# Ledger of designs, part 126: VH-VL binders against NAD kinase (nadK)

Target 1, 268 residues: NAD kinase (nadK), of Syntrophomonas wolfei subsp. wolfei (q0aze0)
Amino acid sequence: MKIILVNNRFKENTEKKAQEIAGQLSALNVEVIIDNGLDEPYAGTVDFIMVLGGDGTMLRAARRYGQRAIPVLGVNMGTVGFLSNIEINELAEYLPLILREEYSLEARMMLEVAVFQQQSLLTRVFCLNELLLRSNSPRMLSFALEISGQKLEPYRGDGLIVSTTTGSTAYSLSAGGPIADPQLDAFIVTPVASHIINKRPLVVSPEREISLHLLEEREAIIGIDGQIKMDFGAENRVLIKRAPHPLLMVNLKAKPFFTSIDRSLQRQ

## First folded at step 9 (VH-VL)

Design N9 (from L6 with heavy chain S30Y; framework fv_ixekizumab)
Fold by ESMFold2-Fast, scan of step 9:
Structure N9 (fold): chain C 268 residues (1-268), chain A 122 residues (1-122), chain B 112 residues (1-112)
Amino acid sequence: as target 1 above (268 residues)
Amino acid sequence: QVQLVQSGAEVKKPGSSVKVSCKASGGTFYSYAIHWVRQAPGQGLEWMGVIIPILGTADYNQRFKGRVTITADESTSTAYMELSSLRSEDTAVYYCARGHTWKTSHGYFDYWGQGTLVTVSS
Amino acid sequence: DIVMTQTPLSLSVTPGQPASISCRSSQSLLHSIGFNYLHWYLQKPGQSPQLLIYLGSNRASGVPDRFSGSGSGTDFTLKISRVEAEDVGVYYCMQALQTPLTFGQGTKLEIK
């Protein structure tokens, strides 16, 4: 059995804790690979991925490994988030269940994002929460949105978010998008500060393809999960599809999504 | 709380096909592997194959490959086993069973359906 | 394919006496992480099989402590310390180390 430990070495003592956990697993005849984000993703066969950190670390793990159909467990190291399932001080208690494979899985859709320059593919990335198109200057964007070959009336505003249902509680929420049950598969298309007030968020089938391009030359960027940033100009086009594989998230204990989001909304 | 409920008994002619259903209630159907096991009258248990609903993939006992197809419908939490080119020796009780794990191997069967008798006669 | 062999194929036991059933595999069922992927099931007359013991020695939920599993590698034993009338049925071992999953022939337990 081989486990990847994904950690954020820039977070409080996580490297030391990852080494400690790796030692415990090795004593149980488990091979451990530590991924602290500095190297390319581990390319070999693995049985399980353990993410030590908050939601940001989970988003990185999903981008690196989410397409490989490997169970991923979020272990919280301090800051409470939506994507962790157990706390670090609970790990020893749950470790026997992990090794016996006595856990349930939840599939979370991911986005496949392909950015083109003219006819050439520049990059292809996957993400768990969202793609954000936004202006990088005080000027509003004018852009085209096409859904499965259907060309909508032009958008004017600060940008657009194309989100998974998991991402519905991230930036899409801040921009006025709906809260979605993460067990549903759908794209949520949320305008950012639209000039036309009747441009509403759209909830569309995950079978659809979404494309975006600028109608005027502007300073714009594409953001992926709030972690990757790319320049985007009028000669660029982005194509967004459902990724081939969902992220397989491990559930060892019940985590009530709706109660958690309700509590978070009360605190804002 | 978890219960697997199978479709009713069937009488089929040689050369026909049969499709048996297994509906899961309570718990998370799609997080687990659903296995199919048959038992001819007075005989032992024989593993036929498995569906992994969360991945949409199936694996089969080579003995039945080409005749058996196992599928799952996520909207109804139902797994199906279809066996074609039926022969008299396919007369058996067909069981669905849930593996405790999503994998094709390792699983122990913590819940079983009630069984579906398929009789193949002319 | 891994071949599973059970002995005896049948036994008759006086109520309150112990019973022992053996299961042998054609290759080791011990995985590198320390688990034996060997599980035991009971099929009572007219009923579906039910899980008794998993991973060689762990008793399933609701199973009386009269039942125990032991063994490692290729040789496994299911023991009933004091047989009761409700224990009548056919006992099967199953290997789950690799597909195809394979069962022993079954051991029929009857009351004298």
Scores: ipSAE 0.599, ipTM 0.820, lowest interface PAE 2.4, mean pLDDT 90

Design N90 (from L6 with light chain S32D; framework fv_ixekizumab)
Fold by ESMFold2-Fast, scan of step 9:
Structure N90 (fold): chain C 268 residues (1-268), chain A 122 residues (1-122), chain B 112 residues (1-112)
Amino acid sequence: as target 1 above (268 residues)
Amino acid sequence: QVQLVQSGAEVKKPGSSVKVSCKASGGTFSSYAIHWVRQAPGQGLEWMGVIIPILGTADYNQRFKGRVTITADESTSTAYMELSSLRSEDTAVYYCARGHTWKTSHGYFDYWGQGTLVTVSS
Amino acid sequence: DIVMTQTPLSLSVTPGQPASISCRSSQSLLHDIGFNYLHWYLQKPGQSPQLLIYLGSNRASGVPDRFSGSGSGTDFTLKISRVEAEDVGVYYCMQALQTPLTFGQGTKLEIK
């Protein structure tokens, strides 16, 4: 049995804990690969992925490993997020269940993002939350949105978010998008500070293909899960589709999504 | 809590096909593998195959290769086992069973359906 | 295919006496992490099989403590410390190390 431990290299407590857990697993004859973000993703076969940290660390793990149909468990080490299932102080209790494979799985859709430059593919990346198109200057963008070949009237504003249902509670929420049940597969298209007053968030079928390109030369950025940034100009086009495989998230204990989001929205 | 309910008994002629259903309730259908096991009258248990609903993939015992097809409909939480080119020796009780894991192997069967008797006679 | 062999094929036991059933596999069922992928089931007359013991030695929920599983690798034993009338049925071992999953021939337990 081989397990990848994904941790945040910039948090010393997380690295120390990863080493402790690796030692415990090795004592049980489990081979452990530690991914702290310094090297390329591990290319070999693995049985399980354990993410030590918050939602940001889970997003990185999903981007690196989410397309491989391997169970991924989020273990929280601080502020409770939406993507963790257990707390670090609960791990010892649940470790026997993990090793005996006594857990349920939840499929979470991912985005496949392909960025082109003048008809040539520049990069293809996967993400769990969203793609953000935004201006990188004080000037607003003018851009085109196409959904399955249907060209919408031009957008004018600071940008646009294309989100998964899992990402509905991340940047899309801050920009006025709806809260979506993560068990549903759908794209949520949320404008960012649109200067056109009737541009509303859209909820569209995950079978749709979404494309974006600039209508005027502007300094713009494509952001992926708030972690990857790419320059985006008028010669670029981005294509967004549902990724071929969902992220398989491990449930060791019930986390009722709706009561959790309701609680988090109550601000004191 | 969790329950697997199978379709009713069938009487089939040699050379025909039968499709048995297994409806899961009380749990998360897509999280688990659903296995099919048969038992001829007075005989032991024989594993036929498995479906992993979350991935849409199936695996079969080579003895039945080409004759058995196992599918799942996640919207109705129902697994199906279809056996074609029926012979008299296919007369058996067919069970669905839930593996504790989503994998094709390793699983222990924590819940079983009530069984479906398929009789093949001319 | 991994072949599973059970002995004896039948047992007649006086109530309150112990019973022991052996299961042998044609190759080791011991996985690298220390688990034996061997499970035991009981089929009572006219009923579906039910899980008794999983991963060699763990009792399933609701199974009385008079049932125990032991063994490792290729040789496994199911023991009933004090047989009761409700224990009548056919006992099966199953290997789940690899597909195809395979069962022993079954051991019929009867009361004298």
Scores: ipSAE 0.632, ipTM 0.821, lowest interface PAE 2.0, mean pLDDT 90

Design N91 (from L6 with light chain I33L; framework fv_ixekizumab)
Fold by ESMFold2-Fast, scan of step 9:
Structure N91 (fold): chain C 268 residues (1-268), chain A 122 residues (1-122), chain B 112 residues (1-112)
Amino acid sequence: as target 1 above (268 residues)
Amino acid sequence: QVQLVQSGAEVKKPGSSVKVSCKASGGTFSSYAIHWVRQAPGQGLEWMGVIIPILGTADYNQRFKGRVTITADESTSTAYMELSSLRSEDTAVYYCARGHTWKTSHGYFDYWGQGTLVTVSS
Amino acid sequence: DIVMTQTPLSLSVTPGQPASISCRSSQSLLHSLGFNYLHWYLQKPGQSPQLLIYLGSNRASGVPDRFSGSGSGTDFTLKISRVEAEDVGVYYCMQALQTPLTFGQGTKLEIK
C-alpha cells in the first residue's frame, strides 16, 4: 500500500508532523510519499491520499491528484475549514479503519478549465472550488458569457465566478451566491459587483459548457481556487466544463455541513 | 439496518435475457461496491461481477463472455444485473452483496440480498 | 484466476465437539499491509450466505466467539470450538485479493 501525505511546508510543525506520521505508516508496511508542494506531483500508482492541513492544502491536493480516482482524506490541524473530515489528534484512532478500507466515499465534482489564446490551448487545469474572472485594475470589465451555445447579454462589472457546489461556501458566497448542498452536482455562476442590478447568480446543469471572453481590452486575471493566477486579455477565451472524474473524499466521521455553515454565517 | 432487497423469481426461455434488481436501504448506496454472486441448485458460489456506483464502472468475471451487464441507479439506490443469451445452466439463485469497500477487490460481503431464483426452461 | 480448495467437503460432528475446515489458495493472499484477503461465509439451509470471518481472523459482528479464523498466505483454517445445532450449513472461503473473486467448493457441516 502507498499513501501520499500532502502538507504545507510553510505552516509551523506540519513537516515534522508529516515525518512522524510517515514513520508510523512505514512501521505498518505502508510506503509513504511526502508532497509539500515544491516538486511536481508524484506520478506513480497510489492507493490513498492524506491531506494534512486546512482547506487550502486540500484544494492543492485536489488539483494535483483529484482526477486519479484515489480516496482523499482531509486531516485538520487546527485551521477552521469545510474540507477536512477528522482532526489530527483523531488520526491514530482512525488509522486501522483507513488501512482496512472501512470508510465511505463522497464524490465531489470538479471543474475542468481550458484557457485559449485565439484557437490555441494555453493550459488545462482542474479545480475543486471555482474559477474567478476579475479585473486586475480599478476599471470594471465588459465580458461575454455563453452557456451551452446560448449567448447572454453582456456583463459589466468587476468579474464573474463559476463555482462547483463545494465552492458555494468560498468566493461565490462572498459575491452573493447561494449556499449549495455539496452532494448536488451543479455550476453556480455568480457575478462580482455587476453594474446591472438584474444580473443574478445562476444555478445550471453540470452538463453545461461555459465560456468567457472580454469584449474590450482590459487587464484581467483568471483565478483558480484562490491559489493560481493567470493573465487574461481580449485575445483569450476560457472554457469551463465538469471534470471527467470527481474528487473522492473519505468519510470516517459524520460532518454536519448545514449546521457548520449556519454557525459560520451567524458569526459574520 | 442496512438491507438489500431483490426482485422476485423469474422463469425464462433459453436465448432470452433476465434483469434482476437489488434495492439498498439504510446506508450510503454510492459509497460501496455491489457484487453479484450466483449459485446453481446444489452447487457452490460463483462471482459474476461488481458495480462501483460512485465511479459508474463495472468489472465482470470473464466466464460470462460479455453476457452480463451490471448497472446502478443512484437516484433509487438500486443495482441491476442483466444476463443475456440464457442457457439451461444459468438456472441459479442470484444474490447481490455489498462489499465493505468501494473497490472491485478486497471487499468482504457484509450484507447479502435474499436471492432471486432464475429458472431457464423451455 | 486464484483457485480456492476446501477440505473436507463434508463434515459430520456430534454437538459440543470441535470442527475444523481448511482453505488453501493457489497463490498468497497476504498483502504488503499484512492483511490476508480471505473471508469466510456460512450459508444455512434455505438462507443467503452470511459473513463469519473477514481478513483471515476477524470475527464479524454478531458471530459467536466459538468461531475463529487463522492462517496466512496460502493456508487458512476456520475452527468451531463447540459445534451447536445452529451451525449446520455450508461454509465457504473466498479470496478477495484480486478479480475475479473466487470461492472454495464449500464444506457441508452436519450434526451426527
Scores: ipSAE 0.462, ipTM 0.780, lowest interface PAE 3.5, mean pLDDT 89

Design N92 (from L6 with light chain I33V; framework fv_ixekizumab)
Fold by ESMFold2-Fast, scan of step 9:
Structure N92 (fold): chain C 268 residues (1-268), chain A 122 residues (1-122), chain B 112 residues (1-112)
Amino acid sequence: as target 1 above (268 residues)
Amino acid sequence: QVQLVQSGAEVKKPGSSVKVSCKASGGTFSSYAIHWVRQAPGQGLEWMGVIIPILGTADYNQRFKGRVTITADESTSTAYMELSSLRSEDTAVYYCARGHTWKTSHGYFDYWGQGTLVTVSS
Amino acid sequence: DIVMTQTPLSLSVTPGQPASISCRSSQSLLHSVGFNYLHWYLQKPGQSPQLLIYLGSNRASGVPDRFSGSGSGTDFTLKISRVEAEDVGVYYCMQALQTPLTFGQGTKLEIK
């Protein structure tokens, strides 16, 4: 059995705990690969992924490994978040169930984002929460949105978010988007500070293709899960689809989504 | 609680096809693999194949020479096993069973359907 | 394919006496992490099979403690310490190390 242990190298206590857990797993004849984000993703066959940290660490793990159909467990290190299932002090209790594969899985849709310059593919990236198109200057953007070949009237504003249902509680929520049940598959298209009257968030089928391009020469950026930023100009276009594989999230104990989000919104 | 309910008995002619259903309730359908096992009258158990609903992928016992297809419909929590080019030797009780894991191997079958008798006769 | 061989193919037991069933695999079922991917099932007359023992030695939920599994690698044993009338049926071992999953021939347990 081979496990990838994903940690946040910028938190000293998380890195030390990762080494401790790796030692415990090795003593059980489990081969451990530590991923602190610096190297290329591990290319070999892997049986399980354990993420030590908050939602940000889970988002990185999803981008690196989410398309491989490998179970991913979020282990909370004291950070408030929605993507972890157990606390670090519970790990020893649950480890036998992990090794025996006695757990349930939830599929969470992911986005496939392809960025082009004219007809040339510049990059293809996967993400769990969202793609953000935003202005990189005080100037408002003018941009075109196309959904499955249907060209919408131009958008004018600060930008646009294309989100998964998992991402509905992230940046899309801050921009006025709806809270979505993460068990549903859908794209949520949320405008950012639109100047066009009645441009509302859209909830669309995950089978649709979404494309974006600028209508005027502006400085803009594409953001992925709040962690990756890429320049986006009038020569660029982006194509967004449902990714081929969902992220397979491990459930070892019940974590009620709606009561969790309700409490989070009340506490701010 | 978890329960697997299969479609009713069928009588088929040689050369035809049969499609048996297995509806799961009381658990997370997509979290587990659904296996198909058959048993000819007075004989032992034979593994036919498995579907991984969460991935939409299947694996088969090569003994069935491309005659078997296993599918799943997550919206109805139902797995299907279709066997084509039926022969008298295919007369058997066909069972669906849930593996404790989502994988094609390793699983122990914690829940079984009631079985579907398929009789192939001319 | 991994071949599973059970012995005996049938046995008759007086109620309250012990019973023992052997299962042998053509290759080791022991995984590097320490698990034997061998499971035992009971099929009572006219019923679907039911899980008895998983991963070589673990009793399934609701299975009486008079049932026990032992062994590792290629040789496995299912023991019933005191046979009861409800134990009548056919016992099967199954390897789940690799596909195709394969069953032993079955052992029929009857009451004298």
Scores: ipSAE 0.534, ipTM 0.805, lowest interface PAE 3.0, mean pLDDT 90

Design N93 (from L6 with light chain I33F; framework fv_ixekizumab)
Fold by ESMFold2-Fast, scan of step 9:
Structure N93 (fold): chain C 268 residues (1-268), chain A 122 residues (1-122), chain B 112 residues (1-112)
Amino acid sequence: as target 1 above (268 residues)
Amino acid sequence: QVQLVQSGAEVKKPGSSVKVSCKASGGTFSSYAIHWVRQAPGQGLEWMGVIIPILGTADYNQRFKGRVTITADESTSTAYMELSSLRSEDTAVYYCARGHTWKTSHGYFDYWGQGTLVTVSS
Amino acid sequence: DIVMTQTPLSLSVTPGQPASISCRSSQSLLHSFGFNYLHWYLQKPGQSPQLLIYLGSNRASGVPDRFSGSGSGTDFTLKISRVEAEDVGVYYCMQALQTPLTFGQGTKLEIK
């Protein structure tokens, strides 16, 4: 059995714990590949991905490996997030189930983001939470949104978020978007500080294609899962569609999404 | 408890097709592989194929030479096995079974359907 | 295809006595995961098969302690330490290392 351990070495003691777990797995005849984010993704075949860290580390793992149809388990190292399933102190208890493949899976949609310069493809990237289009200067953006070829009235404001349902509790929530059941497949399109007050979040079919381009030359960026940043100008266009494969998230422990989000939001 | 409930017995003529259903209850249907196994009267067990509902992919025993199709409907938690170009030697009890894993291999069958007798006679 | 061979094909046992069934595979079922992908099932008369032993030696939920599985690679054994009347039926081993999944021909256990 070959497992990728994805960790974030910049979090306190995470690298040491990853090495410790790798040693424990090797003692059980499990081949371990450590991915701390510095190098290109491991290109070989693997049986399982274990993410040691918080939601940010899971987002990186999903971008690197989410399209390979490999089970991904989030193991929390500190504060509980939405993408982890078990705590690090529970790993020894669940490890026999992992090795025997005795767990359920949840499919989580991902975005496929293609960035063009005019007609030429510059890059294609996948993500679990969202794409953000945002002004990189004090000036607001003027931009066009098309949904499956349908051209909406122009947007004016700080930007726009195109989110998965998993991403509904991330940046989209902060911008006023709805909370969505992550088992549903849908795009959530949430304006960021729109100058046009009546622009509302949209919930659209995952079969639709969403495109964005600037109507005036401005300094803008596109952000992916809050971790990747790319310059975006009037010569650029971005096309967003549902990725070919969902992320396969491991469920070893019942995770009550609605009570968890309710508690998080109502904790005053 | 997890249960797999199959459709009722069928009598078919040679050259026709049969579609057997397997409805799962009590667990997370899409998380597991659903296998199909047949047993001719008085004979042993023969694996026919598997569907992985979460990926929408299926794999088949080559002995059926493209005659078998296994599908799943996640909205009804139901798997289907369709066998075409029926022959008298296809007379058998057809079982669905849940693999403990989502994968096409490795799975042990922790739950079995009650079986569906398909009789092929002229 | 991996061929599974069971011996004996039939076995008649006096209640309370032990029974032993052998299963041999045409290639090793020991995977790099460290498991033997060999599982045992019992089919009682008129019923669907039911899981007895998985991954070579693990008893399925609800299976009495009198059942045990052993072996590795190509040679596996199912033992019943004290046969009861309810143990009557056909026992099958199955390899799940690779598709197509394949069964042994079955061993019929009867009471004398």
Scores: ipSAE 0.586, ipTM 0.809, lowest interface PAE 2.4, mean pLDDT 90

Design N94 (from L6 with light chain I33Y; framework fv_ixekizumab)
Fold by ESMFold2-Fast, scan of step 9:
Structure N94 (fold): chain C 268 residues (1-268), chain A 122 residues (1-122), chain B 112 residues (1-112)
Amino acid sequence: as target 1 above (268 residues)
Amino acid sequence: QVQLVQSGAEVKKPGSSVKVSCKASGGTFSSYAIHWVRQAPGQGLEWMGVIIPILGTADYNQRFKGRVTITADESTSTAYMELSSLRSEDTAVYYCARGHTWKTSHGYFDYWGQGTLVTVSS
Amino acid sequence: DIVMTQTPLSLSVTPGQPASISCRSSQSLLHSYGFNYLHWYLQKPGQSPQLLIYLGSNRASGVPDRFSGSGSGTDFTLKISRVEAEDVGVYYCMQALQTPLTFGQGTKLEIK
């Protein structure tokens, strides 16, 4: 069996713990690849991915490996998060179940984001939470939104979020979007500080294509999962679709979404 | 608790098709692979194929690949096995079974349906 | 295809006595991380098969301690330490290393 351990290079204790876990797995005749984010994603065949860290580390793992249909387990290292399933001190208890493949899977939809310059594809990325279009200056954006070829009335404001249901509790929530059951497949389209006060979040079929472009020259950026930033100008267009494969998340124990989000909202 | 409940017995004519259903309850349907196994009267077990609902992919025993189609409807937690161009030797009890894993192989069958008798007669 | 061969085809056992069933595969079922993808099932008369032993030697939930599985690679054995009347049926081994999944011919256990 071959396992990728994904960890956060900037957390010294996480790197040390990854090495410790790699040693334990090697003693069980499991081949281990450590991915601390510095190199290109591992290109070979693997059976399982363990993410050691918080939600940010999981988002990185999802972008790197989420399209490969490999089970991904989130192992919490002490921070509150929604994407981990077990705590690090529980790993030894659950390891035999992992090796025997005695776990259930939960599919989480992902976005496919393609950025064009005129008719030329510049880049294609995948993400678990959201794409954010935002102004990079105090000036408001004016932009066009199309949903499956249907042209909506122009938007004016600081930007727009196109989110998965998993991302409903991330930036979309902060911008006034709804909390969505992550078991549902849908895009959530949430305006950011719209000048038109009656612009509402939209819940859209995941089978649709969403496109965005600027209607006037502005300094703008595209943000992916709050971790990747790309410049976006009037000559650019972005196309957003449901990614071909969902992220396959491992469930070793029950983690009820609604009580978790309710508890987090009460603390805030 | 997990249960797999199959559709009722069918009598079919040679050359026709049959579609057997398998409804899962008491667990996470999409997390597991659903396999189909048949047993002719007085004979042993024969694996026909598998559907992985979470991926929407199926794999078949080459013996049946041109005639068998396995599908799943996640909204109703139901898997289906359709066998076409029926012959008298297709008379058998058809079982669905849940593999403990989402993969097409490796799985042990921890839960089985009650079986569906399909009789092919002229 | 991997061929699974069971011996004997049938056996009659006096209640309380042990029984042993052999299963042989045409190639090794031992995967690189140490598991044998060999599982045992029991089909009682008029019933669906039920899981007895998985991954060579692990007893399924609810299966009595008198059942045990052993072996590795190409040779596997299912043992019943003290046969009871409820153990009557046909026992099957199955390889799950690769598709197509294949079963042994089956071994019929009956009580004298």
Scores: ipSAE 0.416, ipTM 0.761, lowest interface PAE 3.7, mean pLDDT 89

Design N95 (from L6 with light chain I33M; framework fv_ixekizumab)
Fold by ESMFold2-Fast, scan of step 9:
Structure N95 (fold): chain C 268 residues (1-268), chain A 122 residues (1-122), chain B 112 residues (1-112)
Amino acid sequence: as target 1 above (268 residues)
Amino acid sequence: QVQLVQSGAEVKKPGSSVKVSCKASGGTFSSYAIHWVRQAPGQGLEWMGVIIPILGTADYNQRFKGRVTITADESTSTAYMELSSLRSEDTAVYYCARGHTWKTSHGYFDYWGQGTLVTVSS
Amino acid sequence: DIVMTQTPLSLSVTPGQPASISCRSSQSLLHSMGFNYLHWYLQKPGQSPQLLIYLGSNRASGVPDRFSGSGSGTDFTLKISRVEAEDVGVYYCMQALQTPLTFGQGTKLEIK
């Protein structure tokens, strides 16, 4: 059995804890690969991925490994987030269940994001939460949104978010988008500070293709899961569709989504 | 809490097809592999194949040579096994069973359906 | 395909006496992680099979402690320490190391 331990080396205690856990797993004849984000993703076959940290570390793991149909477990090191399932002090208790594959899985849709310069593909990335198109200057953007070839009236504002249902509680929520059940598959399209009356959030079938491009030369950025940023100009086009494979998230204990989000909103 | 409930008995003519359903209740349908196992009268158990609903993928015993198709409808928590080009030798009780894991192998069958008798005669 | 061989194929036991069933695989079922992917099922007359023992030696929930499984690699044993009338049926071993999953031929246990 081979397990990838994903951690953030820059967060307090995570590097030390990753080494400690790797030692425990090696004592049980489990091969361990540590991924701290600095190197290329591990290319070999892997049976399980354990993410040590918060939601940000899980988002990185999902981008690196989410398309490989490998179970991914979020292990929280401190404050419980939305993407972790167990606490670090519970790991020893649940480890036998992990090794015997005695756990349930949740499929979480992901986005496939392809950025073009004219007709040439520049990059293709996957993400779990969202793509953000935003202005990188004081000037508002003017941009076109197409949904499965249907061209909407032009947008004017600070930007647009295209989110998964998992991402509905991230940046889309801050921009006025709805909270969505993460077990549903859908795109949530949320405008950012639109200057056009009646540009409202849209909930769209995950089978559709979404295309974005600027209508005027402006300085803009494409953001992926709040962690990757790319320049975006009038010569660029982005195409967003459902990724080929969902992220397979491990459930070792019940984590009720709606009571968790309700509690979180009361603290905001 | 978990139950697998199968469709009722069928009598079919040689050369026809049969489609047996297996409805899961009381658990997370998509998290587990659903296997199909048959048993001819007075004979032992024979594994036919498996569907992994969460991935939409299936794997089959080569002995059925492209005659078996296993599918799943997650909206109704129902798995289906369709066997075509029926022969008298296909007369058997067909069971669905849940593997404890989402994988095609390793699984032990913690829950079984009640079985569906398929009789092939004319 | 991994071939599973059970012995005996039939067994008659007086209630209260022990019973032992052997299962042999054509190749090792021991995985590198230390698990034997061998499971035991009981099919009572007119009923669906039910899980008895998983991963070689673990009793399934609700299974009486008179049932035990042992063995590793290619040789496995299911033992009933004191047979009761309700234990009547056909016992099957199954390998789950690789597809196709394969069963032994079954061992029929009868009283008297």
Scores: ipSAE 0.558, ipTM 0.802, lowest interface PAE 2.5, mean pLDDT 90

